# VH-VL binders against Isomaltosyltransferase (ctsY), part 25

Target 1, 124 residues: Isomaltosyltransferase (ctsY), of Sporosarcina globispora (Bacillus globisporus) (q8rqv0r968to1091)
Amino acid sequence: VEYEAEFGVQSGVSTNTNHAGYTGTGFVDGFETLGDNVAFDVSVKAAGTYTMKVRYSSGAGNGSRAIYVNNTKVTDLALPQTTSWDTWGTATFSVSLSTGLNTVKVSYDGTSSLGINFDNIAIV
Key: E = the ipSAE of ESMFold2; O = the ipSAE of OpenDDE; V2 = 0.75 times the mean of E and O plus 0.25 times the DockQ between their complexes.

## First folded at step 20 (VH-VL; framework fv_sipavibart)

Design g4 (from a5 with heavy chain D31Y W101Y; at its last look DockQ between E and O 0.85; V2 from the best seeds 0.00; counts 0 for: pae O 5.6 > 2)
Fold by ESMFold2, look of step 21:
Structure g4 (fold): chain C 124 residues (1-124), chain A 122 residues (1-122), chain B 109 residues (1-109)
Amino acid sequence: as target 1 above (124 residues)
Amino acid sequence: EVQLVESGGGLVQPGRSLRLSCAASGFTFDYYAIHWVRLAPGKGLEWVSGISWDSGSIGYADSVKGRFTISRDNAKNSLYLQMNSLRAEDTALYYCAKDRYYRKDSYAFDVWGQGTTVTVSS
Amino acid sequence: QSVVTQPPSASGSLGQSVTISCTGTSSDVGGYNYVSWYQQHPGKAPKLMIFYVSKRPSGVPDRFSGSKSGNTASLTVSGLQAEDEADYYCSSYAGSNLVFGGGTKLTVL
């Protein structure tokens, strides 16, 4: 299941379309102030370990974003440099989710780095 | 101190050329896109041209396209504007301005020079 | 004809609020969230006050705020002070180029 960043709940960030290759109707950038984030309501039928994929562009260097599940930080996800701002990468990690509704956030916090273009997440 | 210093302005006749320079100091020049913005009497600010940190992306306002050429020399921390076929309408105070983002498009200019005056008059 | 339109003037009394509009199209102000506002006092270089529609650089007081609805961006200056009297310009990404509004002279009465 894919969740487009531009349809998540955006806090302090914005949707833009000035780089090709995004899915849906745009991508999100503008991670500037600590706590800026995109939140997704992710519902799963069974508690367990899921694979989370983050599709992004990081043309300036190796970036990172904090991932929160139900307001608890679960990782600082590395976002290796992409070839350019017009190319996209996928970062993958394992996440534990509870039965039913989970709030998943991709956030800029004190350990995060660089600007990125954030396209979507997938939960598998 | 982060600085941009423009030079090369002057009084010229229509149809002539000028070359503007912008010298950068106090920051790593090839981290940032740099732009030319002009202020004409009675007309306000107008974006003229921009160039990315690596010169891979260049833009021009329609009013100057084909006449002006932007370039940068990252080894010399310098931005240039070659202005050919100058018109009276090009009379303005020309600023160089730094984009605020490290090697990313933001189109927001956090550092400006004091400008260099170009006067195009018969 | 400007692509992006601002009122040529605005005014407010000390301590009041004023809002300056910046109206474009779906190809600029309405299509992207790369909108900035600059303050310029006579004889001085422009100063960045707002970027990304509503973000403030460090050192810009929170009485300056930005917003956007549809094709119109707005700068609101609350608690007006005498020093706020200046020209104000919006800018927007417009695809292959960047456009400025025509400027607004803000007078503090």
Scores: ipSAE 0.492, ipTM 0.869, lowest interface PAE 2.6, mean pLDDT 92
Fold by OpenDDE, look of step 20:
Structure g4 (fold): chain C 124 residues (1-124), chain A 122 residues (1-122), chain B 109 residues (1-109)
Amino acid sequence: as target 1 above (124 residues)
Amino acid sequence: EVQLVESGGGLVQPGRSLRLSCAASGFTFDYYAIHWVRLAPGKGLEWVSGISWDSGSIGYADSVKGRFTISRDNAKNSLYLQMNSLRAEDTALYYCAKDRYYRKDSYAFDVWGQGTTVTVSS
Amino acid sequence: QSVVTQPPSASGSLGQSVTISCTGTSSDVGGYNYVSWYQQHPGKAPKLMIFYVSKRPSGVPDRFSGSKSGNTASLTVSGLQAEDEADYYCSSYAGSNLVFGGGTKLTVL
């Protein structure tokens, strides 16, 4: 299941459409300052380990974002540089989710780097 | 200290040419897009031209397209504006302005020079 | 080239709030969230006050805020101070160009 970043609960970020290749109706832009984040309500039928994919563009260099699940930081996700801002990459990691509703938050915290464009997440 | 310093302004007659320069210091010049913005007497700010960090992307306002040429020398931390076929309406204070983010267009300029004055008059 | 419109003047009393509008089209202000606001005092270079519609650069007081609805962006200055008297310009990405509004002279009464 994919969750578009532009439909997440946003703090400190904005959305745009001026780069090609995004999914949905846009992408999150201005994601570059401490405290910036996008949160999603993710529901799963059973508790367990899932694969989370983060689709992003990072034309400026190698970035990173902190991933929080239910208010607990689970990882600092590396976001390798993409060829251009019109080129989108996917970063993947394993995440533990509880049965029912989870809150997944992609954040710029003290360990994060660079402004990126954020398109969506997927839980599989 | 992050700084931009414009130079090259002066008084010229219509149809003549002038070359402006902008010297940057205090930041990694070749990371940032940089722009020219002008302020005509009694008017407001007008975007003139912009160039990406690697010169791969260049833009011009319609009012100057075909007459002005923006360029940069990253080795010299310098921005240039070659102004040809100057018109009276080109009279303005010309600022160079730095994009706030490196290798990413924010279209927001966080550092400006003091400006250099160009006067086009017969 | 796109035309972005601001009121030529605005005024407010000390301590009050004032809002300056920036009206464009769906091809600029309404089409992208690349709206910035600049403050310019006489004889000084412009200063970036807001970018990405509502984000403040470091050092800009939180009494400056930005928003957008439809094709109109707005700069709100709360708790007006004497030093806020200046010209204010909005700017917007416009696809092939960057455009500035005509500017608003803000007078603090």
Scores: ipSAE 0.518, ipTM 0.880, lowest interface PAE 1.3, mean pLDDT 95
ESMFold2, look of step 20: ipSAE 0.419; ipTM 0.845
ESMFold2 (binder alone), look of step 20: mean pLDDT 93; pTM 0.947
ESMFold2 (binder alone), look of step 21: mean pLDDT 92; pTM 0.944
OpenDDE, look of step 21: ipSAE 0.019; ipTM 0.692

Design g5 (from a5 with light chain Y93W; at its last look DockQ between E and O 0.50; V2 from the best seeds 0.00; counts 0 for: pae E 4.3 > 2)
Fold by ESMFold2, look of step 20:
Structure g5 (fold): chain C 124 residues (1-124), chain A 122 residues (1-122), chain B 109 residues (1-109)
Amino acid sequence: as target 1 above (124 residues)
Amino acid sequence: EVQLVESGGGLVQPGRSLRLSCAASGFTFDDYAIHWVRLAPGKGLEWVSGISWDSGSIGYADSVKGRFTISRDNAKNSLYLQMNSLRAEDTALYYCAKDRWYRKDSYAFDVWGQGTTVTVSS
Amino acid sequence: QSVVTQPPSASGSLGQSVTISCTGTSSDVGGYNYVSWYQQHPGKAPKLMIFYVSKRPSGVPDRFSGSKSGNTASLTVSGLQAEDEADYYCSSWAGSNLVFGGGTKLTVL
């Protein structure tokens, strides 16, 4: 299941279309100050460990973003450099989710680095 | 201190050429896009041209396209504007300006020089 | 060609608030969030006051704020000070080029 960043709840960030290759109607950028984030409502049928995939572009170098689940930070996710701002990568990690609704945030916090373009997440 | 210093302005006749230079210091020049912006007497600011950190992306305003050429020499921390076929409407104070973001387009300029004046008249 | 429009002048007394508009189209101000505001005092280089619609660079007082609604961006200066008297320019990405507004001369009364 895919959750487009431009339809998440955006805080301090915005949807833009000035780079090719995004899914949906755009991508999110403007991640550069503490607390900038995109939040998603993710519902799962059973509590357990899921694979989360983050589709992104990081043309300036190896970036990172913090991932929060239900207001608890669960990782600093590495976002390895992409070939350009018009190419996209996928970063993958394991996440524990509770039965039913979970709020998942991709955030710029004190350990985050570089600007990135953020396209979507998927839960597998 | 972070600094940009323009040079190469002057008084020239229509149809002639000038080459502007912009010397950068106090920051890693290779990590930022740099732009030329001009301020005409009695008019406002006008974006002229921009070049990415690696010269891989270059843009020009329609008013200068085909006449002006932007370039950079990262080894010399320098930006250039070759201005050919100059016209009276090119008369302005020319600034170089640094994009604020590390190797990403933000189109916001956090460091400006003091400018160099180009006057095109007979 | 994309053109953005600002009022040519604005004024306010010390301590008041003033809002300067920057009106474009859906192909520039309305279509992208690369909107900036610059302050320019006579004989000085422009200074970045607001970028990305509403963000402030380090060292810019929080009495400067930016916003956007539809195709119009706004700069609000609250608690007006004598040193705020200057020209103010907005800029917006327009898809292939950057465009500036015509400038607004702010007078502090």
Scores: ipSAE 0.271, ipTM 0.799, lowest interface PAE 4.3, mean pLDDT 90
Fold by OpenDDE, look of step 20:
Structure g5 (fold): chain C 124 residues (1-124), chain A 122 residues (1-122), chain B 109 residues (1-109)
Amino acid sequence: as target 1 above (124 residues)
Amino acid sequence: EVQLVESGGGLVQPGRSLRLSCAASGFTFDDYAIHWVRLAPGKGLEWVSGISWDSGSIGYADSVKGRFTISRDNAKNSLYLQMNSLRAEDTALYYCAKDRWYRKDSYAFDVWGQGTTVTVSS
Amino acid sequence: QSVVTQPPSASGSLGQSVTISCTGTSSDVGGYNYVSWYQQHPGKAPKLMIFYVSKRPSGVPDRFSGSKSGNTASLTVSGLQAEDEADYYCSSWAGSNLVFGGGTKLTVL
């Protein structure tokens, strides 16, 4: 299941359509400052380990975002540089989710780096 | 130090042409969109034109479209504005301004030059 | 081309707060979060004070804040100081070009 970043609960970020290759109706822009985040309500039928994919572009260099699940930081996700801002990469990691509704937050915290464009997440 | 320096302003008669230049230093010029913004006497700031880092995207205000041409020479760290068919209402202080974001538009200008004055009068 | 409207003037006393509005349409201020605010002192180049509606560049005091509701963006200057007296301009992306507000002259009483 994919969750478009432009439909997430946003804090400190913007949305845009001025780069090609995004999914949905746009992408999150201005994701570059401490405190910026996008949160998603992710519901699963069974508790367990899932695969989470983050689709992004990072034309300026290697970025990083902190991933929080239910208010607990689970990882610092490396976001390797993409060829351009019109080129989108996918970062993947394993995440533990509880039965029912989970809040997944992609955040710029003190360990994060660089501005990125954020397109979507997928839970598999 | 990051710096933009405009030049080329002057007094011209209506219908004449003028070419402005903006010299950039202190940052990687070809990584940023650059814009022209003008301030007419007694008026406010007006966006004139913008050009992306690779010249792949260019925009003009309706007021100058068809008359002005923005261009850049990344090898010379320079921005240009060719102004043709000048009108009295083009009289203004012309700033070049750097976009904040690396090879992407933030539509926020974090560095401005001192401006160069263009006066169009008969 | 889109028109963004600011009050021509605003004033406040030292230490007080002043809010400057920037009203556009759903095609500019209301349609995008690309609203910026600039401060300009006489004879000086504009200075970026707020971008992305509410973000402050490094070096800009936190007494400058930005927000947006509907088609109206707002710049709030709290704890007014004498040096805050200047012209303030908002700008917004408008889908195909950038538009500035008409500017607000802020007087500190």
Scores: ipSAE 0.052, ipTM 0.741, lowest interface PAE 3.6, mean pLDDT 93
ESMFold2 (binder alone), look of step 20: mean pLDDT 93; pTM 0.946

Design g6 (from a2 with heavy chain G50Y; at its last look DockQ between E and O 0.19; V2 from the best seeds 0.00; counts 0 for: pae O 8.3 > 2, placed apart)
Fold by OpenDDE, look of step 20:
Structure g6 (fold): chain C 124 residues (1-124), chain A 122 residues (1-122), chain B 109 residues (1-109)
Amino acid sequence: as target 1 above (124 residues)
Amino acid sequence: EVQLVESGGGLVQPGRSLRLSCAASGFTFDDYAIHWVRLAPGKGLEWVSYISWDSGSIGYADSVKGRFTISRDNAKNSLYLQMNSLRAEDTALYYCAKDRWYRKDSYGMDVWGQGTTVTVSS
Amino acid sequence: QSVVTQPPSASGSLGQSVTISCTGTSSDVGGYNYVSWYQQHPGKAPKLMIFYVSKRPSGVPDRFSGSKSGNTASLTVSGLQAEDEADYYCSSYAGSNLVFGGGTKLTVL
């Protein structure tokens, strides 16, 4: 299941369409400063370990975002540089989710780096 | 180092034309919108025009619309402002300024040139 | 064209906090988060101090902060220092164009 970043609960970021190759109706822009975050309500039928994919572009260099699940930091996700801002990459990691509703938050915290464009997440 | 350098300013009479240039270096020019901003003596900053990275989007202040034309040559890392039908009130220091974000608008102008002076006087 | 209003002058003593307002309409300052603030010293080019209402570029001290409520954006300079004396301009997206405020001369007493 994919969750478009432009439909997440946003803090400190904006939405744009001025780069090619995004999914949905846009992407999250201005994701570059401490405190910026996008949160998603993610529901799963059973507790367990899932694969989360983060689709992004990072034309300026290697970025990083902190991933929080239910208010707990689970990882610092490396977001390697993409060829251009019109080129989108996918970062993948394993995440533990509880049965039912979870809050997944992609955040710029003290360990994060660089501005990125954020397109979507997928839980598989 | 990221740099913008304006040129082409000078003294002209009202009704005449002048063409300003802005040479960019130190960054990927065609990733950014570029603006012209002017500062008239004793006045504040006035936004004049912008042009998107691919020239697909252009804007003008009402005060210059129909008289000024902004353009860019990405191969030459250059921005231009063709100023026609110049008026006394166009007298100002003209800055070119780089928009902050990659192919994005209005996230601030983070690099400014030193400016080039345009004086319109009879 | 949109009109964005700033107080023509502001002042504060060393170490104090000063706030400069930038008032527009729902079509500019109130309608978008693309509000920026610039500092300009005499004979120098403007310097970006705040963008997107409250974000600071690298190298800008954290004593500079920005906020927005309704149609008014604000720049706050805390711990005022002598070098902060300058002209300050807000800017806002307005439809497809940009607009600057009239500028505020900040004097450090």
Scores: ipSAE 0.014, ipTM 0.635, lowest interface PAE 8.3, mean pLDDT 92
Fold by ESMFold2, look of step 20:
Parts: structure tokens; C-alpha cells; sequence
Structure g6 (fold): chain C 124 residues (1-124), chain A 122 residues (1-122), chain B 109 residues (1-109)
């Protein structure tokens, strides 16, 4: 299941379209201030371990973002540099989710680095 | 201390050329995009041109396209504006200004020089 | 000539709040979230007050705030002080250009 960043709940960040290659109607940027984030309501039928995929662009260097599930930080996700701001990578990690609705946030916190363009997440 | 200093302004006749320079200090120049912006009486601020940190992206206002050329020399921490075929409406105080984000465009200019005056008059 | 429109003047008394508008189109203010506001005192360089619609650089008082709805961005200055008397400009990314508004002269009465 794929969740476009531009349709998540955005705090301190916004949707833009000034780079090529995004899915949906745009991508999200503007991560600068601690607590800037995009939140998604992710519903799963069973508690368990899922694979989360983050589609992003990191043209300035090797970036990172904190991932929160139900207001608990679960990882600092590495976002290796992409060739340009018009090229995209996918970062993948395992996440534990509870039955039903989970709030998943891609967040800029004290361990995060660089600006990124954030396109979507997928939960498998 | 982050600083930008413009130079090269002066009085010129219409149809002539000038070259403006902008010297940067106190920051890593080749990590930031730089803009030229001008201020004319009665017109306010007008964006003129932009060049990315690596010169890979360049933009011009329609009013100057084909006449002005922006360039940078990262080894010398310097930005340039070559102004050809000058017109009376190019008369303004010209600023260089640093884009805020590290190797990413914000289009917010957080450091400005004090400007250099260009007067185009016969 | 500006694509983005600001009122030419605004005024308020000491301690009041004023809002300055910046109206564009879906190709600039409405289409992108790269809107900035600059304060300029006579004889001085512009100062960045707000960028990215509503973000405030460090050192700018929190009585300056920015917002956007549709094709209109707004700068609000609360608790007006004498030093707030200046020209205020908005700017927006516009696809291949950056566009400034015509400026607003704020008078503190």
C-alpha cells in the first residue's frame, strides 16, 4: 500500500512540483525546523513486522530522517545521496505495527540531516 | 561573519555594457545559490538572475534575458553579472543575495550585500 | 512590472496588528510554497523576515508571521513598534522566475 507524501498531514513542510520524477501530484520539502514532519494513518489487518519503503531525493548529500510510529521513534533512516534533485532513491527498513490504525511520521528531529524531497511511503 | 560585497556599478550610456562583481566571505560559497536583485525608484525590488551552487541551474528575468549573463567562480568566492545592451530601465541599485538552503533552493535570500548603483543615461 | 500584487501602503498605531497581502496566481503564490517576505528600511539592504510561506529566520521577532490561502500570502505584524515602519516586499517562485510584489510602505502612526 502506497501513501503519497503530499496527501499526508504536513507540519512545517509543504508540497511542491519544481522537480521531475515524483509520483502522484507532487513531493514534500521544507524540512528545516525540529519537528517538521509528514504523518500518515496506516491501517493493517494484523500486528506484526512490515517493510516500509521511503521514496526520496537527496541532492545535497547523504541525508537522514527520523521515523516515528504511534509517537515513538523507531529509527533514524539513512537517505543516501541521489545524483540530483530530479533523481530518486528508495530507503527500506522493517517496522512493527499494531492491528488497525497506526500513525507513521517521517520527521526532522535532532538526529536528522540535510534537506530532502519526500515523495511517498509504501508498507508491505 | 557572512558577507557579500558588490562592485562595478557606474554611469553608462544606453547600449553600453557593465560587469558587476560580488565578493563573498564568511561562508562556504560553493554550497549556496546566489541571486541578483535590483531596486529602482518607483518599481521596488525586481529579481534579475540566479545561479545554483554548481552553476548547473541558471535563471533570468524576462526583462534581462539575452542581455545579461550570470556566472560564478567558486575558487575566487565571486559572482558576476555581465550586463550588455543597457537600457534606461536598467537603472537601479543592484544587490547580490545568498539563497538560504545548503545545496537546495529555498528562494529565500538570507544574506544581502549593500548594493552597487548602475545609472543608464544619455 | 510585477506579476504579484501588494497594497501600496498600510498603516497602524503603536501596539496594533496589521496584515499585508501578496496576491498572485496558481502559477506562483498559489502553485508553490516558496514565498518570502523582506523588510527594507531607507538606505539599508533588504532583510529576510519570512520564507517558505511561514518560516521565520532566527533573530526575527515572533510578532512577524506568515501564512497563505489559495493565491494570497499574508504577512502579519503584531504589536507594532516604531522600527517596523519600512517597505515590505513579498516574493514567490514562479516556475522559471522569482517574482517580487510591488512593495508595501508600512507607516506606524
Amino acid sequence: as target 1 above (124 residues)
Amino acid sequence: EVQLVESGGGLVQPGRSLRLSCAASGFTFDDYAIHWVRLAPGKGLEWVSYISWDSGSIGYADSVKGRFTISRDNAKNSLYLQMNSLRAEDTALYYCAKDRWYRKDSYGMDVWGQGTTVTVSS
Amino acid sequence: QSVVTQPPSASGSLGQSVTISCTGTSSDVGGYNYVSWYQQHPGKAPKLMIFYVSKRPSGVPDRFSGSKSGNTASLTVSGLQAEDEADYYCSSYAGSNLVFGGGTKLTVL
Scores: ipSAE 0.666, ipTM 0.903, lowest interface PAE 1.5, mean pLDDT 93
ESMFold2 (binder alone), look of step 20: mean pLDDT 91; pTM 0.931

## First folded at step 21 (VH-VL; framework fv_sipavibart)

Design j1 (from a5 with heavy chain D31Y; at its last look DockQ between E and O 0.71; V2 from the best seeds 0.00; counts 0 for: pae O 5.0 > 2)
Fold by ESMFold2, look of step 21:
Structure j1 (fold): chain C 124 residues (1-124), chain A 122 residues (1-122), chain B 109 residues (1-109)
Amino acid sequence: as target 1 above (124 residues)
Amino acid sequence: EVQLVESGGGLVQPGRSLRLSCAASGFTFDYYAIHWVRLAPGKGLEWVSGISWDSGSIGYADSVKGRFTISRDNAKNSLYLQMNSLRAEDTALYYCAKDRWYRKDSYAFDVWGQGTTVTVSS
Amino acid sequence: QSVVTQPPSASGSLGQSVTISCTGTSSDVGGYNYVSWYQQHPGKAPKLMIFYVSKRPSGVPDRFSGSKSGNTASLTVSGLQAEDEADYYCSSYAGSNLVFGGGTKLTVL
């Protein structure tokens, strides 16, 4: 299931369309201040380990974002440099989710780096 | 100290050319997009042109497209504006201005020079 | 051809608040969040006061705030001081170019 960043709950960030290749109706940028984030309500039918895929662009270098599940930081996800701001990469990691509703947050915190363009997440 | 210093302005007749320069110091020049913005008497600020850190992306205002050429020499920490076919409406104080974001366009200019005056008059 | 509109003047008394508008379209102010505000005193270069609609550079006091609703961005200056008397310009990304408003002369009474 895919969750578009532009339809997540945005804090300190906003939706833009000034780079090609995003899915849906736009992507999110403006990550700069600690606590800037996009949050998603992710429901799963069974507790367990899922694969989270983050689609992003990082044209300035190797970036990173903190991933939170239910207000607990679960990783600092590496976002390797993309060829340009108009090309997109996918970063993946394993995430544990509880049955039912989980709040998943892609956040700029004290361990995060660089601006990135954030397109969507997928939970598999 | 982070600085931008414009030069090359002057009085010129319509149809002639000028080349503006902007010398940068106190920061790593090829980390940032740099722009030309002008202030015309009675008209306020107008964005003229911008160039990315690696010259891979260039933009022009419609009013100058085809007449002005922006370029940069990262080895010399310098930005240039070649202005051809000058018109009376190009009369302004020309600033160079630095985008604030590292190798990403934010369209927010945190460092400005003091400007160089271009006057186009018969 | 995209244009953004500011009132040519605004005024307020010392200690009061003033809000300056920057009105565009869905193709600029309403469509993107690359909106900035600049303060310019006579004979000086512009100074960035607000970027990304509402964020402040370091060193800009929190009595300067920015917001956007629909196609209109706003700069609010609270606790007006004599030094706030200046020209104020908004700017917005417009898809293929950057546009500035015509400027607002703020007078502190």
Scores: ipSAE 0.356, ipTM 0.824, lowest interface PAE 3.5, mean pLDDT 92
Fold by OpenDDE, look of step 21:
Structure j1 (fold): chain C 124 residues (1-124), chain A 122 residues (1-122), chain B 109 residues (1-109)
Amino acid sequence: as target 1 above (124 residues)
Amino acid sequence: EVQLVESGGGLVQPGRSLRLSCAASGFTFDYYAIHWVRLAPGKGLEWVSGISWDSGSIGYADSVKGRFTISRDNAKNSLYLQMNSLRAEDTALYYCAKDRWYRKDSYAFDVWGQGTTVTVSS
Amino acid sequence: QSVVTQPPSASGSLGQSVTISCTGTSSDVGGYNYVSWYQQHPGKAPKLMIFYVSKRPSGVPDRFSGSKSGNTASLTVSGLQAEDEADYYCSSYAGSNLVFGGGTKLTVL
């Protein structure tokens, strides 16, 4: 299941379409300051460990975002530099989810770096 | 401490050339796009030209395209504007301005110089 | 080249709220979220007040806010203070270049 970033619950960010290669109707832009975040409601049928993928662009250098699940920080996700802002990479992480509805939040916190473009997040 | 300082302005006749310079200090110059913006007497701000951190992307306003050339020397923390075939309507206070985002265009300028005046008159 | 329109003047009393519009087209203000607002006092360089439609730089009071609907962006100044009297300019990316609005002179009554 894939969740488009532009449809997430946004704080401190906005959306754009001025780079090629995004999925959906756009991507999250302006994701570059402390407190910025995008949250998603993710439902699973059974509790367990799942693999998630973040699709992003980081033409300026190596970035990172903090991942929160149900208001608890679970990891710092490295987002290696992409060839350009028109090219997109995928960063993968594992996460424990509870049965039913979970909130997965991609955040810029004190451990995060650089502005990135955020396209989508998927549960595998 | 973050500062931009323009120079090179002056009085010139139409058809002549002039070269503006902008000296940057207090920040990592080659991390940011830099732009020229001008303010003509009695008018508003007008974007003139912009250049990306690596000079890979360059843009010009239609009003100066073919006459002005923007360039930068990252080793000297300097921005330049070569102005050829000057016209009376090029008369303005010329600012250099730093883009806000790191190696990405935000088209938002968070640091400005105090400007250098260019007067084109017969 | 794109034309972005602002009202030439706006006014409000101390403590009131004033909104300045910035109207473009689907090729600039309506097409991108690269909308910025600048404040300029006489004899001073412009100061960035809002970028990316609604984001505030550090040090800018939260009584300055930005929004956009359709092809029109708006700057709202709440709790108007005497020092807010200045010229305000919007800007927008326009595909191949950057464009500024004509500017709005804000008077505090």
Scores: ipSAE 0.019, ipTM 0.692, lowest interface PAE 5.0, mean pLDDT 93
ESMFold2 (binder alone), look of step 21: mean pLDDT 92; pTM 0.943

